# VH-VL binders against ADP-ribosylation factor GTPase-activating protein AGD1 (AGD1), part 5

Target 1, 225 residues: ADP-ribosylation factor GTPase-activating protein AGD1 (AGD1), of Arabidopsis thaliana (Mouse-ear cress) (q9fit8r1to225)
Amino acid sequence: MHFAKLDDSPMFRQQMQSMEESAELLRLRCLRFYKGCRKYTEGLGEGYDADIGFVNALESFGGGHNDPVCVAFGGPVMTKFTIALREIGTYKEVLRSQVEHMLSDRLLQFVNGDVHEVKEARKRFDKATITYDQAREKYLSLRKSTRLDVAATIEEDLHSARTTFEQARFHLVSALSNAESKKRFEFLEAVSGTMDAHLRFFKQGYELLHQMEPFINQVLAYAHQ

## First folded at step 10 (VH-VL)

Design r87 (from r80 with light chain D99N P101W)
Fold by ESMFold2, look of step 12:
Structure r87 (fold): chain C 225 residues (1-225), chain A 122 residues (1-122), chain B 112 residues (1-112)
Amino acid sequence: as target 1 above (225 residues)
Amino acid sequence: QVQLVQSGAEVKKPGASVKVSCKASGYKFTDYYMHWVRQAPGQGLEWMGYINPKSGGTNYHQNFKDRVTMTRDTSISTAYMELSRLRSDDTAVYYCARVPWYYDSSGWFDPWGQGTTVTVSS
Amino acid sequence: DIVMSQSPSSLSASVGDRVTITCKSSQSVLYSYNNKNYLAWYQQKPGKSPKLLIYWASTRESGVPDRFSGSGSGTDFTLTISSLQPEDFATYYCQQYYNYWTFGQGTKLEIK
């Protein structure tokens, strides 16, 4: 959403408030999404640990590389299987890291960084608004009979309060514009990058296991005798 | 004492233009926004737009934006409202009014000019 | 646009009476960050320009008699004249300045 008018006005303030409410609703959605992403990446980490445990159990069942039973029942093929399964675990760790970096970290930055800056900018603007309103009301009360030194002080305080108000106002506009740009572009890129990371993960896994197909068939043929 | 003094009554034909002046005194003309409001006979008040006298920037109500032009001359502390392509339903009293809140377009109106009667008849 | 609705459209009263005029806005005119209602009341006599009575919903303008008071918040506002004087017979308008500037349709206060 674009700011249509740069003059301070109740209309401008309502537009800012509307953008702040939209940013807060998006923050809540991002927080839920972040929690889902963390649970998913924790699951990938647990899956990697389970992969290693499975491979270790398989190696132990075969009596390791120097077990005479292993030599009799396809020891070199089992070694290829365990190496392949360990590599799949490596691909899973890469996927976990990519999802964390591309999506989880970006969601957290939006929640804790970008929206937090909007809230802090709003607080500063509110304080500056109250001070400026008070200075304007004092200026409204000036009369021709007011002492010149008192009037000059009121006018200088008004000018100072106006300067601080304008600075806070434009800072809030900047924070809102930053959050709005993240809403439109960065999350689409993050989700698309996450999907691409999954594509690469499954493609690597498929290619690795496809290379194992002759050995799979060899073991199956032996087992069916 | 703050005063807004407007130009005199005008009678116009449909299709013509009218330009109403509003001369300010008793305050810094460039520090306060100037608004224009009209009132048809026996009717209520209708906001037309404002001008920032410092910058010359304007904002017009949608109903008038194709036909109204607001200007000012800061050297004589005078605001102007020109309404073109007049119709009979533009017959009204036209007021200038100041927002007394320092350098803000939004606020209440105080003071008002005395009004300028514009009559549009064939 | 914020629509301002006044009631009654006209009112007949005697000198000394208490009068209440109401004004409703189609949306809230309370700005929560400074806690102010962006509402004003004007008095207009025939052939004259409007005169400011009240701003911020309840703040009397300098020189306005104490018998005029404003109250309300959000969408519902009232103007009360506690003891009518002969000079108070006029048309009264509410106005919001929260989002642009719109006026109520007016309440004509007549003698009788």
Scores: ipSAE 0.309, ipTM 0.660, lowest interface PAE 4.1, mean pLDDT 87
Fold by ESMFold2, fold request of step 12:
Structure r87 (fold): chain C 225 residues (1-225), chain A 122 residues (1-122), chain B 112 residues (1-112)
Amino acid sequence: as target 1 above (225 residues)
Amino acid sequence: QVQLVQSGAEVKKPGASVKVSCKASGYKFTDYYMHWVRQAPGQGLEWMGYINPKSGGTNYHQNFKDRVTMTRDTSISTAYMELSRLRSDDTAVYYCARVPWYYDSSGWFDPWGQGTTVTVSS
Amino acid sequence: DIVMSQSPSSLSASVGDRVTITCKSSQSVLYSYNNKNYLAWYQQKPGKSPKLLIYWASTRESGVPDRFSGSGSGTDFTLTISSLQPEDFATYYCQQYYNYWTFGQGTKLEIK
């Protein structure tokens, strides 16, 4: 976000307040989105656990016995099926980890980190503003008759308060700009990366199962006997 | 005693330029922004712009941006306003005015200079 | 672009009268962070530069008589002269300094 004028003014401070309100509204939306992401990644984890359980059950059912069904389920073709299904499970766990890292962690950092920094920067700015106004009032009241040591102290305090005020003001601008940048660019990047992770997951799963197609046909032909 | 003393009245032809000076005394010149305000005969007050006397940075009202130049000489505590391509409707009294709030462009005006009458006639 | 509207444009009053001049801004000039109204009042006598009377809407400048007082907030402001004196013949201007600097059109006070 670009400020049209960086000089301190009532209009500049209104722009800052508007950005702060926007950041807080976005924090609330990010918190709800984070809850959705957590539920989704928990579901992927449960799905992975279920995949492993299914493959284990299939492997246990198979065996080298005289029963043609058991022999088929324990034979080299069915072993390829159980290995493939286990690999699909690992693809799901990779997807879960990618969604957590790319999106869920970024949402949490914004909620707990970036917006908190804006709040802290605002507090420091408000304190610096009060101190600076008080120092400026004392400086406005100086007379030619004011003792030199008192005047020097007032001028020293004014300079110090000015420096602290400008530092706090630019720090708040920096914190607000960081939050706005994440709104405009980082979240779009994170969502797009999450979509790409899903594309890779489904592509890998399809390609693996597609390689199983000749073995699927082989088992079906045997079953029709 | 805080004072702003401006240069004397001027009579100009259309198309000419005028440069009004404003000498400050009785305060630390670089601590306070200086503004320029004009008043046409029988009319109200019109803000023209300001100068930061420490940095020399300026901000002009859009109506004057192409024709006004504000400068200062900190060694003699003097601000200047130059208005070019004068028209008859630039006939006015031109004031310098200080913002007495330390190093803040935004504020009220105290004191004002005595005013400089600029008459633009053919 | 904050427009300042004064009323009345002109008035006549007698010495000792209480007079009130109003000023309305097209936009609030109250800055919520410091809770200050960015409004000033000036007195201008014929042939003279403006003289500051009031800043922050209600703060009287040093040396300004007690009979001058300012009040109001946000968009609506008043200047009150509690007991008019002969030297109060002048034109009065309000001014906002919230965003840029704009002045009311003036109120000419004539003493009867």
Scores: ipSAE 0.315, ipTM 0.664, lowest interface PAE 3.2, mean pLDDT 87
Fold by OpenDDE, fold request of step 12:
Structure r87 (fold): chain C 225 residues (1-225), chain A 122 residues (1-122), chain B 112 residues (1-112)
Amino acid sequence: as target 1 above (225 residues)
Amino acid sequence: QVQLVQSGAEVKKPGASVKVSCKASGYKFTDYYMHWVRQAPGQGLEWMGYINPKSGGTNYHQNFKDRVTMTRDTSISTAYMELSRLRSDDTAVYYCARVPWYYDSSGWFDPWGQGTTVTVSS
Amino acid sequence: DIVMSQSPSSLSASVGDRVTITCKSSQSVLYSYNNKNYLAWYQQKPGKSPKLLIYWASTRESGVPDRFSGSGSGTDFTLTISSLQPEDFATYYCQQYYNYWTFGQGTKLEIK
């Protein structure tokens, strides 16, 4: 929703409220998604550790030494495999980092930053509205018999209150517009980027292991003799 | 006493421009929005737009957006409505009306100006 | 824009009659923050400026006779003249000021 007109009116205020409600709904969704993302990235980290454990075990079994037993077990190929797995591990870490940065951090920023700003702006706006309304009522209640000095003070207060009100209104609108823009573009980019990160991860892993295919076939052929 | 006094009747040719004035008295001019409404002969009321005399900010109805210009001279508490590229269907009585605030809780919509008759004829 | 539909477009009545004019808005003109209906009724006599009768849907303007009353909320509104007087024959307009200004098409009240 775009603010085509920025003049203060009941309709305008209703529109702001609608946008705030939308932002709040998105906030809740972001929080849920963030929790899922955190679990995923933690899992990736744990998976990486497990992978390294496996690599170490494999090296100890046949890839760590150039003794006849290790050679008989396909030691050289095993070593290549462990090197490849370590490299893939680095890709996994990159993926984890990308998910964290591109998605998790953005979600958190939206929740704790953008939506928070909306809420703070609302508070300021509400406060300013009350003050402005009071000042306006006082002004409208002025009589011809009112002392000039009193009238002047009331007028000055009105002007001050109006200025504050307009500033608060502008800030709230800006905060809402910012939140809305992120809803449409930032998260789409984040999700699409995350998809791309996954694709890259699997592509790189595949390419690396594919280079070992001839050696794997060789060992398999030997084993079946 | 609050008064809005508008300029006199105008007769214009098609394609010409007309500028109607509305002089305010009896209140602080810049503290009230000035709305403009017109009424064709035998027809209803049509809102044209408003101006904030303090800031000079305007908001026009879409039907007039490209032809209407609302201005003010705060020094003489006068609002102006200029309508350009006049057509026969612009023949109407034009009114100014003050409103303290667009959403004013007091609901002050009076007084209106006495109206200015604009006749567009070839 | 909020469209105001006023009914009837014209009616004839006699002095002393009860008259009812209705106005429907295309969307609610009730403001949730103050629970007020941003609706007004005007009376206009030939050659004169519109005169405010009712604002906030049901509040009479100062100097308006008690026989005039406004009712309704949201999208449906009614102006009632309880006992028509000779000076009441005129054209009446409803107006929303919830989102800028729009007027009903008017109701011409004529002598029967």
Scores: ipSAE 0.114, ipTM 0.661, lowest interface PAE 2.2, mean pLDDT 89
Fold by ESMFold2, look of step 10:
Order: sequence, then structure tokens, then C-alpha cells
Structure r87 (fold): chain C 225 residues (1-225), chain A 122 residues (1-122), chain B 112 residues (1-112)
Amino acid sequence: as target 1 above (225 residues)
Amino acid sequence: QVQLVQSGAEVKKPGASVKVSCKASGYKFTDYYMHWVRQAPGQGLEWMGYINPKSGGTNYHQNFKDRVTMTRDTSISTAYMELSRLRSDDTAVYYCARVPWYYDSSGWFDPWGQGTTVTVSS
Amino acid sequence: DIVMSQSPSSLSASVGDRVTITCKSSQSVLYSYNNKNYLAWYQQKPGKSPKLLIYWASTRESGVPDRFSGSGSGTDFTLTISSLQPEDFATYYCQQYYNYWTFGQGTKLEIK
């Protein structure tokens, strides 16, 4: 859609209205996504707190009880396990922070930044439309008997109002196009980064527990004695 | 005084083409969009399309898109509408009409040309 | 397309009568950003081209008698002739110019 070929026409006005409706739907979808992301990151934070509570309970169970199984593994094996669990909890907190900054904060900025730009462009377009319509009404009212200096002023104001109107229209269409194009690219970037953050979280957790495999086997073998 | 004067009546055979002219006077031809509207005998008014005389850009109603061509010659302030592959149901009075709303395709029509009767018969 | 429906399709009246013609659009023709209704009324006498009476729904064109008035907004519009004259017997059309250009089917005003 190139401005050099655009007329002020019913087709253009209908296209512009459709773009504005699409942009509002996108804003609402971004708001819903943001709220979902915030709930998710709050859940990760609560999960981290629960992880720490679980590890504390396990440490207390293994260190102070006179059960021979707890005494036998309350030192080196259970300590290694609780250290590993604390580290996995740390990975979860890192994941929470990454999702919050990569996706949640970015979604909120999309909603507030880009919608504000469209709103300002619409406001300027509305003012330019009113000014242009007023200039066109004065021009429509001209008579052959109109004073030459008054007619010249009306014609000059008409040209100026048209220029301002066309600039405001261009800026509004550009803001709408930019919002759609940039948001699609920024969504891909944010979601891709979030997916990578999850991949790294699970990979780190797997590698840590895999290194714990000999200690897990020792505990299981001892329990069968 | 703003005036639109159209070419004279035409009698055509089915399958032929007709080109109607509309000469404008009394205003700056390139500042205002020109539309074409037809009226079949005993029927209402049917919008066919418009031309921006400054740029030459056109917009046609879907029913005429494949058969209508609108042009203009700014040196003589004249718009043209050509309708090809004529049928008997193209028999109508064809009007040009100016939008007096400065440089806006969307507007009311004032004035209208006097009309050009096109009769399509064997 | 915005469909324009006129009522009635024909009407008989006497000189001096008050006449009301209605026009309804299938979609609003009010452009909210300039607060204008993109609606015009035309008079067409037999063998002649249409003549503009009213634009912006209620603005009377220069030279049109005061007995013609337009009213309405959005989707519902009315042309009123307050005291019918002999020269007013004609067919009347409404037209929207908000999104493309469509006309009502016409209202033929005849002498009773």
C-alpha cells in the first residue's frame, strides 16, 4: 500500500478502519498474553519458595533422627541430594526472571508504547480532518463576487490544510503498519527467547540429576539391604 | 458557472463499444473527482466508477470492471467513459457527475452532465 | 455495499401538502471524525438529469427553496417538502457517499 497511489477514497477509508480494528484486537490479545505471563512468573516464584521449604524439611529429616537409615545417609549422600535440589531451585528462579524480562515486560511495553503512538497519530489526523473540512467548506462557499484578497487567503489556507491532512493521514497509516509489522517480529523474538530459556532450564536440571545418578543408586542399593 | 456537457446520443449493436465524452467548464478540472452513473429506462441510478482527473487513477464498480475504461484529457478538461462488449441491457442514459468537495472521491454530485442516451439494439 | 432503501416508492399529493420521504441505509453513513452524515438528496424531473437538493444530510444547496429540508443521522434520513408546489412533482433519490456511492430506488411524487 504505497502513498503515491493512495487517493482519499471510500476504499482507502474502509481499509484504514479495518486496520484500526485489527490493531485494537492485537492490543487486546497482547494484554491477555501479558496477564497470562504474569500469572506464570508468579507461579514460578511460589514454586521456588516451595522448593526451598521441601529441601529444608528433607535436611531436617536426615540430620537429627536416630533412624539408622537416616544416620547412614544423612551426611554425604543426603547432603549432596539437598545441595542439588537447591541448585535446581536456583535454575527455576533464573527461568522466572528470564520469562519476566524477555516476555512479560516486553508485552506490556508493546501495549503501552505502540498503542500510544497510534493514538497520537489518530488525534493529529482528527484535528487535521476538521481543519481541512473547514477550509474546504470556506472554499465551497466562494462566489464570483468574493473579494480577491479574501479568495486568495481561502485558497492558500486550503492548500496548507490539505498538506497537513495528507501528512497526518500518512503518519496514521504508517503507525498502524509499523505496529503490525514490528509487533509480529518482536513476538517471534520474545517467544523464541522464552523457549530457549525453558530448554536451558530443563537441560541444566537433567545434567545435574544425571551426575547424581551414582548417589541415587547407592541409596537404593542400601535400602534393599 | 460550473457546467458538464456530454456527447450526443449513440445507437450501437450488441458486442460493440461506446465512448461517451464529458467536457467540464467553469472550474479547475483537476481539483475535483469525476464520476459516471447510468440510468436504464424506467429504472434508478447505478454508480459505475470514478476517475481522479489529476492522477488518472480510477475505481470501477465490480459489475463493470472488465468492460469499462475511464480516461481524461486535462488539456481540454474532458473525461471519457468507454463501455465495451455492449448488451441490450446496457441501454441507458449515461451521466458524468462532478464531486464538488475539493479533491475527495467521496462526495455528493453537483453538477451532472445532461446525459448521453446509449441504445443497444440489433 | 451500503444498501439505501426509500419509502414510499410512490406518493400522490396536492399542491400545498406537506410531504415526507424516508431513506434508510444498511450501515451508518456518519463519519465520526468530522461528525458529518454522508447523505445527499436529488430531484429528477422526466427527461432531465438529477438535481442536487441537500448534502451532508441537512445542508440545502444554494438556490434550493426553503420548503425542502433534510434531517436524520446514522442510518435513518428524511426529506421533507413543507408546502408542495407544482414544480416539485418529480422523482426523489437519496444517495450515500460514505463508502462507494449507492442510491435509493427513488420515490415518485405525483399530482393527486
Scores: ipSAE 0.482, ipTM 0.807, lowest interface PAE 2.1, mean pLDDT 86

Design r87 (from r80 with light chain D99N P101W)
Fold by OpenDDE, fold request of step 12:
Structure r87 (fold): chain C 225 residues (1-225), chain A 122 residues (1-122), chain B 112 residues (1-112)
Amino acid sequence: as target 1 above (225 residues)
Amino acid sequence: QVQLVQSGAEVKKPGASVKVSCKASGYKFTDYYMHWVRQAPGQGLEWMGYINPKSGGTNYHQNFKDRVTMTRDTSISTAYMELSRLRSDDTAVYYCARVPWYYDSSGWFDPWGQGTTVTVSS
Amino acid sequence: DIVMSQSPSSLSASVGDRVTITCKSSQSVLYSYNNKNYLAWYQQKPGKSPKLLIYWASTRESGVPDRFSGSGSGTDFTLTISSLQPEDFATYYCQQYYNYWTFGQGTKLEIK
């Protein structure tokens, strides 16, 4: 939602409040999603560790040594398997990193940066509003009999308060607009990117394993002799 | 104890600017106005203007309106007075002074800073 | 601008003397709404900042010796030192804060 008018009005303020509420709701959703993402990436990390552990175990068994046992298991072929599995593990790590960067970090940035800025801007705006209202009341209380220096002081204070108020108002609007813009594009891009990362993960894995298929068949054939 | 501590002496060339600071302590900085008064050597006291530390509002004497800028940093309870386009006749001791202000009245100067000597010489 | 005129510009006196300094404003500094005179007196010693002595024309600032007194109303004001002490030799200024802030030209009190 774009502010149609930037004039201070009840409607304007209502719009700001509505945007703030929306931002807060999004913040909460982001936090929940972030937690889910963290759990997922942690799992991927653990999975990667497990993958490497498995590869190491296989290598120790028959994939990396020039001993009779390794030779009996087709040493060169086993080595190819271990290399391939290790590489597949790296794909998982890449996926983890991508999810973390594309989703987790962005979600966190929205919560701790963009929405936080909105809240801070609101505080400043509220404070400025109070000050401006007070200054305005004093100004309206001026009489013809008011001392010149007093009048001058009140006028200057009003001017300053108004300026501060307007600045605060604009900052809040800017912060809200920024948050809104991210709502529209940032998260969709992030999610789509994450999906693409998964696709790449499976494609790479498939391609690599497919290359191993002849060797798998070779070993199987040998085993049946 | 209420104290106003000003920055040190300044020597400037004609045409330059000088910025004097006044750090307040012992009271709530934003509850009082900060005025600036200068005194040329062997001369009387001349009011320059004031700032409301709370709002940042200022009121300058007409003689300085185009050359003086008063500001404040509330986070460190410090007021600043900057005088630009300095002339030889700007050589003076510059004082900050706390002034109470109420809706129906302004106040006297109490306390004063220790003063900052500004010398303008070619 | 309200012009403040002090008299005399300089004065020589001895310790123990009674001294009177006058200040005249070009217009009344008595505010009708609160019936207060917006006048202050300051003491300034060489190389030092001014010190507030009297405000509201006759109210002595805390810590100021009782030998200092202010009187007057409207346009005519007086600072009186009942018995001069050695530390009282200084320049004295009257100030109005009724309409902006203006100072008298000062009265230098010197040792005779």
Scores: ipSAE 0.030, ipTM 0.587, lowest interface PAE 3.7, mean pLDDT 90
Fold by OpenDDE, look of step 11:
Structure r87 (fold): chain C 225 residues (1-225), chain A 122 residues (1-122), chain B 112 residues (1-112)
Amino acid sequence: as target 1 above (225 residues)
Amino acid sequence: QVQLVQSGAEVKKPGASVKVSCKASGYKFTDYYMHWVRQAPGQGLEWMGYINPKSGGTNYHQNFKDRVTMTRDTSISTAYMELSRLRSDDTAVYYCARVPWYYDSSGWFDPWGQGTTVTVSS
Amino acid sequence: DIVMSQSPSSLSASVGDRVTITCKSSQSVLYSYNNKNYLAWYQQKPGKSPKLLIYWASTRESGVPDRFSGSGSGTDFTLTISSLQPEDFATYYCQQYYNYWTFGQGTKLEIK
């Protein structure tokens, strides 16, 4: 959404309000999504631990001891399998980290940074508006009989109030524009990056295990003979 | 020709860290695992761990798990081994070695780097 | 861990001699599915890195003289130098790669 005009008009104010409402809605969605992301990354961490536990158990069972199982299953291949699983575990950890950094942190930054800035800018704008209105009213109340020094003071105050008002307005517009920009580009990048991270995770895992496919087939054939 | 060239000798104090580099050439760096083996003076060979240069995945011997970090820079085909909290008994020649990884082969070490002497003394 | 035990720890021999070094593993390094022994032999000269000689217990690496041969299966392996040459005086190591990687303690071959 672009501001057609930057002059202070009813339409302008309505547009700002609309953008603020949109930002607030997005904030709420981000918070909900953040919660989901956190749960997901926690699960990935737990999964990693479980995976390592499984690998350790498997190594103990068939690869780590002088046991007939080790001989029967093929020690070197079993070891390769467990090593592969450990490495896949590391991929999971990488995925977790990527989701956290590329998505969760960005969501939080949007909420605590960008949207927060909008809210602060609004507060400042509202305060400046009140001050400006008061200064304007005083200025309009000036009479021809008003002392020159008093008139000058009121005029200076009006000027100062107007300046502050305009600055506050500018900051609010800037904050809103920034939030809107991030909505369009930053989140797209975050989501797409997250998708790519998942794709990479599964590809890496697949490639790592794929090299064992001949062995798997051989063992299966042997087991079923 | 396949070559592994390691960084120069290091002298460190106890408690310090050392980082050894191993630059690979003559083959695709990411197609082989890079292992690290050390040899104390007059002693045998001790396997430390390996890194998969393609994924960055690592596996360390339990004796070094808390002190060793293996990394790589694929852009320059270089592997790194960092050992922290050095002790006098860490004095050794450290080797990098290339290892193939296939389902039917756990891999032997070929070739080896020239070795990096690390001396830990007070 | 699979423990590799070499014997002898050291030996002296003369040029032209037949030399035999043995290596025993604490467990079998024979893979039943491919019937291969996951064992390698290395040569190391003073101040140099190890050099691969034999893999799969009996396969000689390219460039290695035919006087070097590996034999054995399961837990017992042997490296044989049929006729010792001056350049063969070195330390030899066996290594298993059946389950992770472990080395023998080495056998130092010295000139008599």
Scores: ipSAE 0.196, ipTM 0.689, lowest interface PAE 2.1, mean pLDDT 91

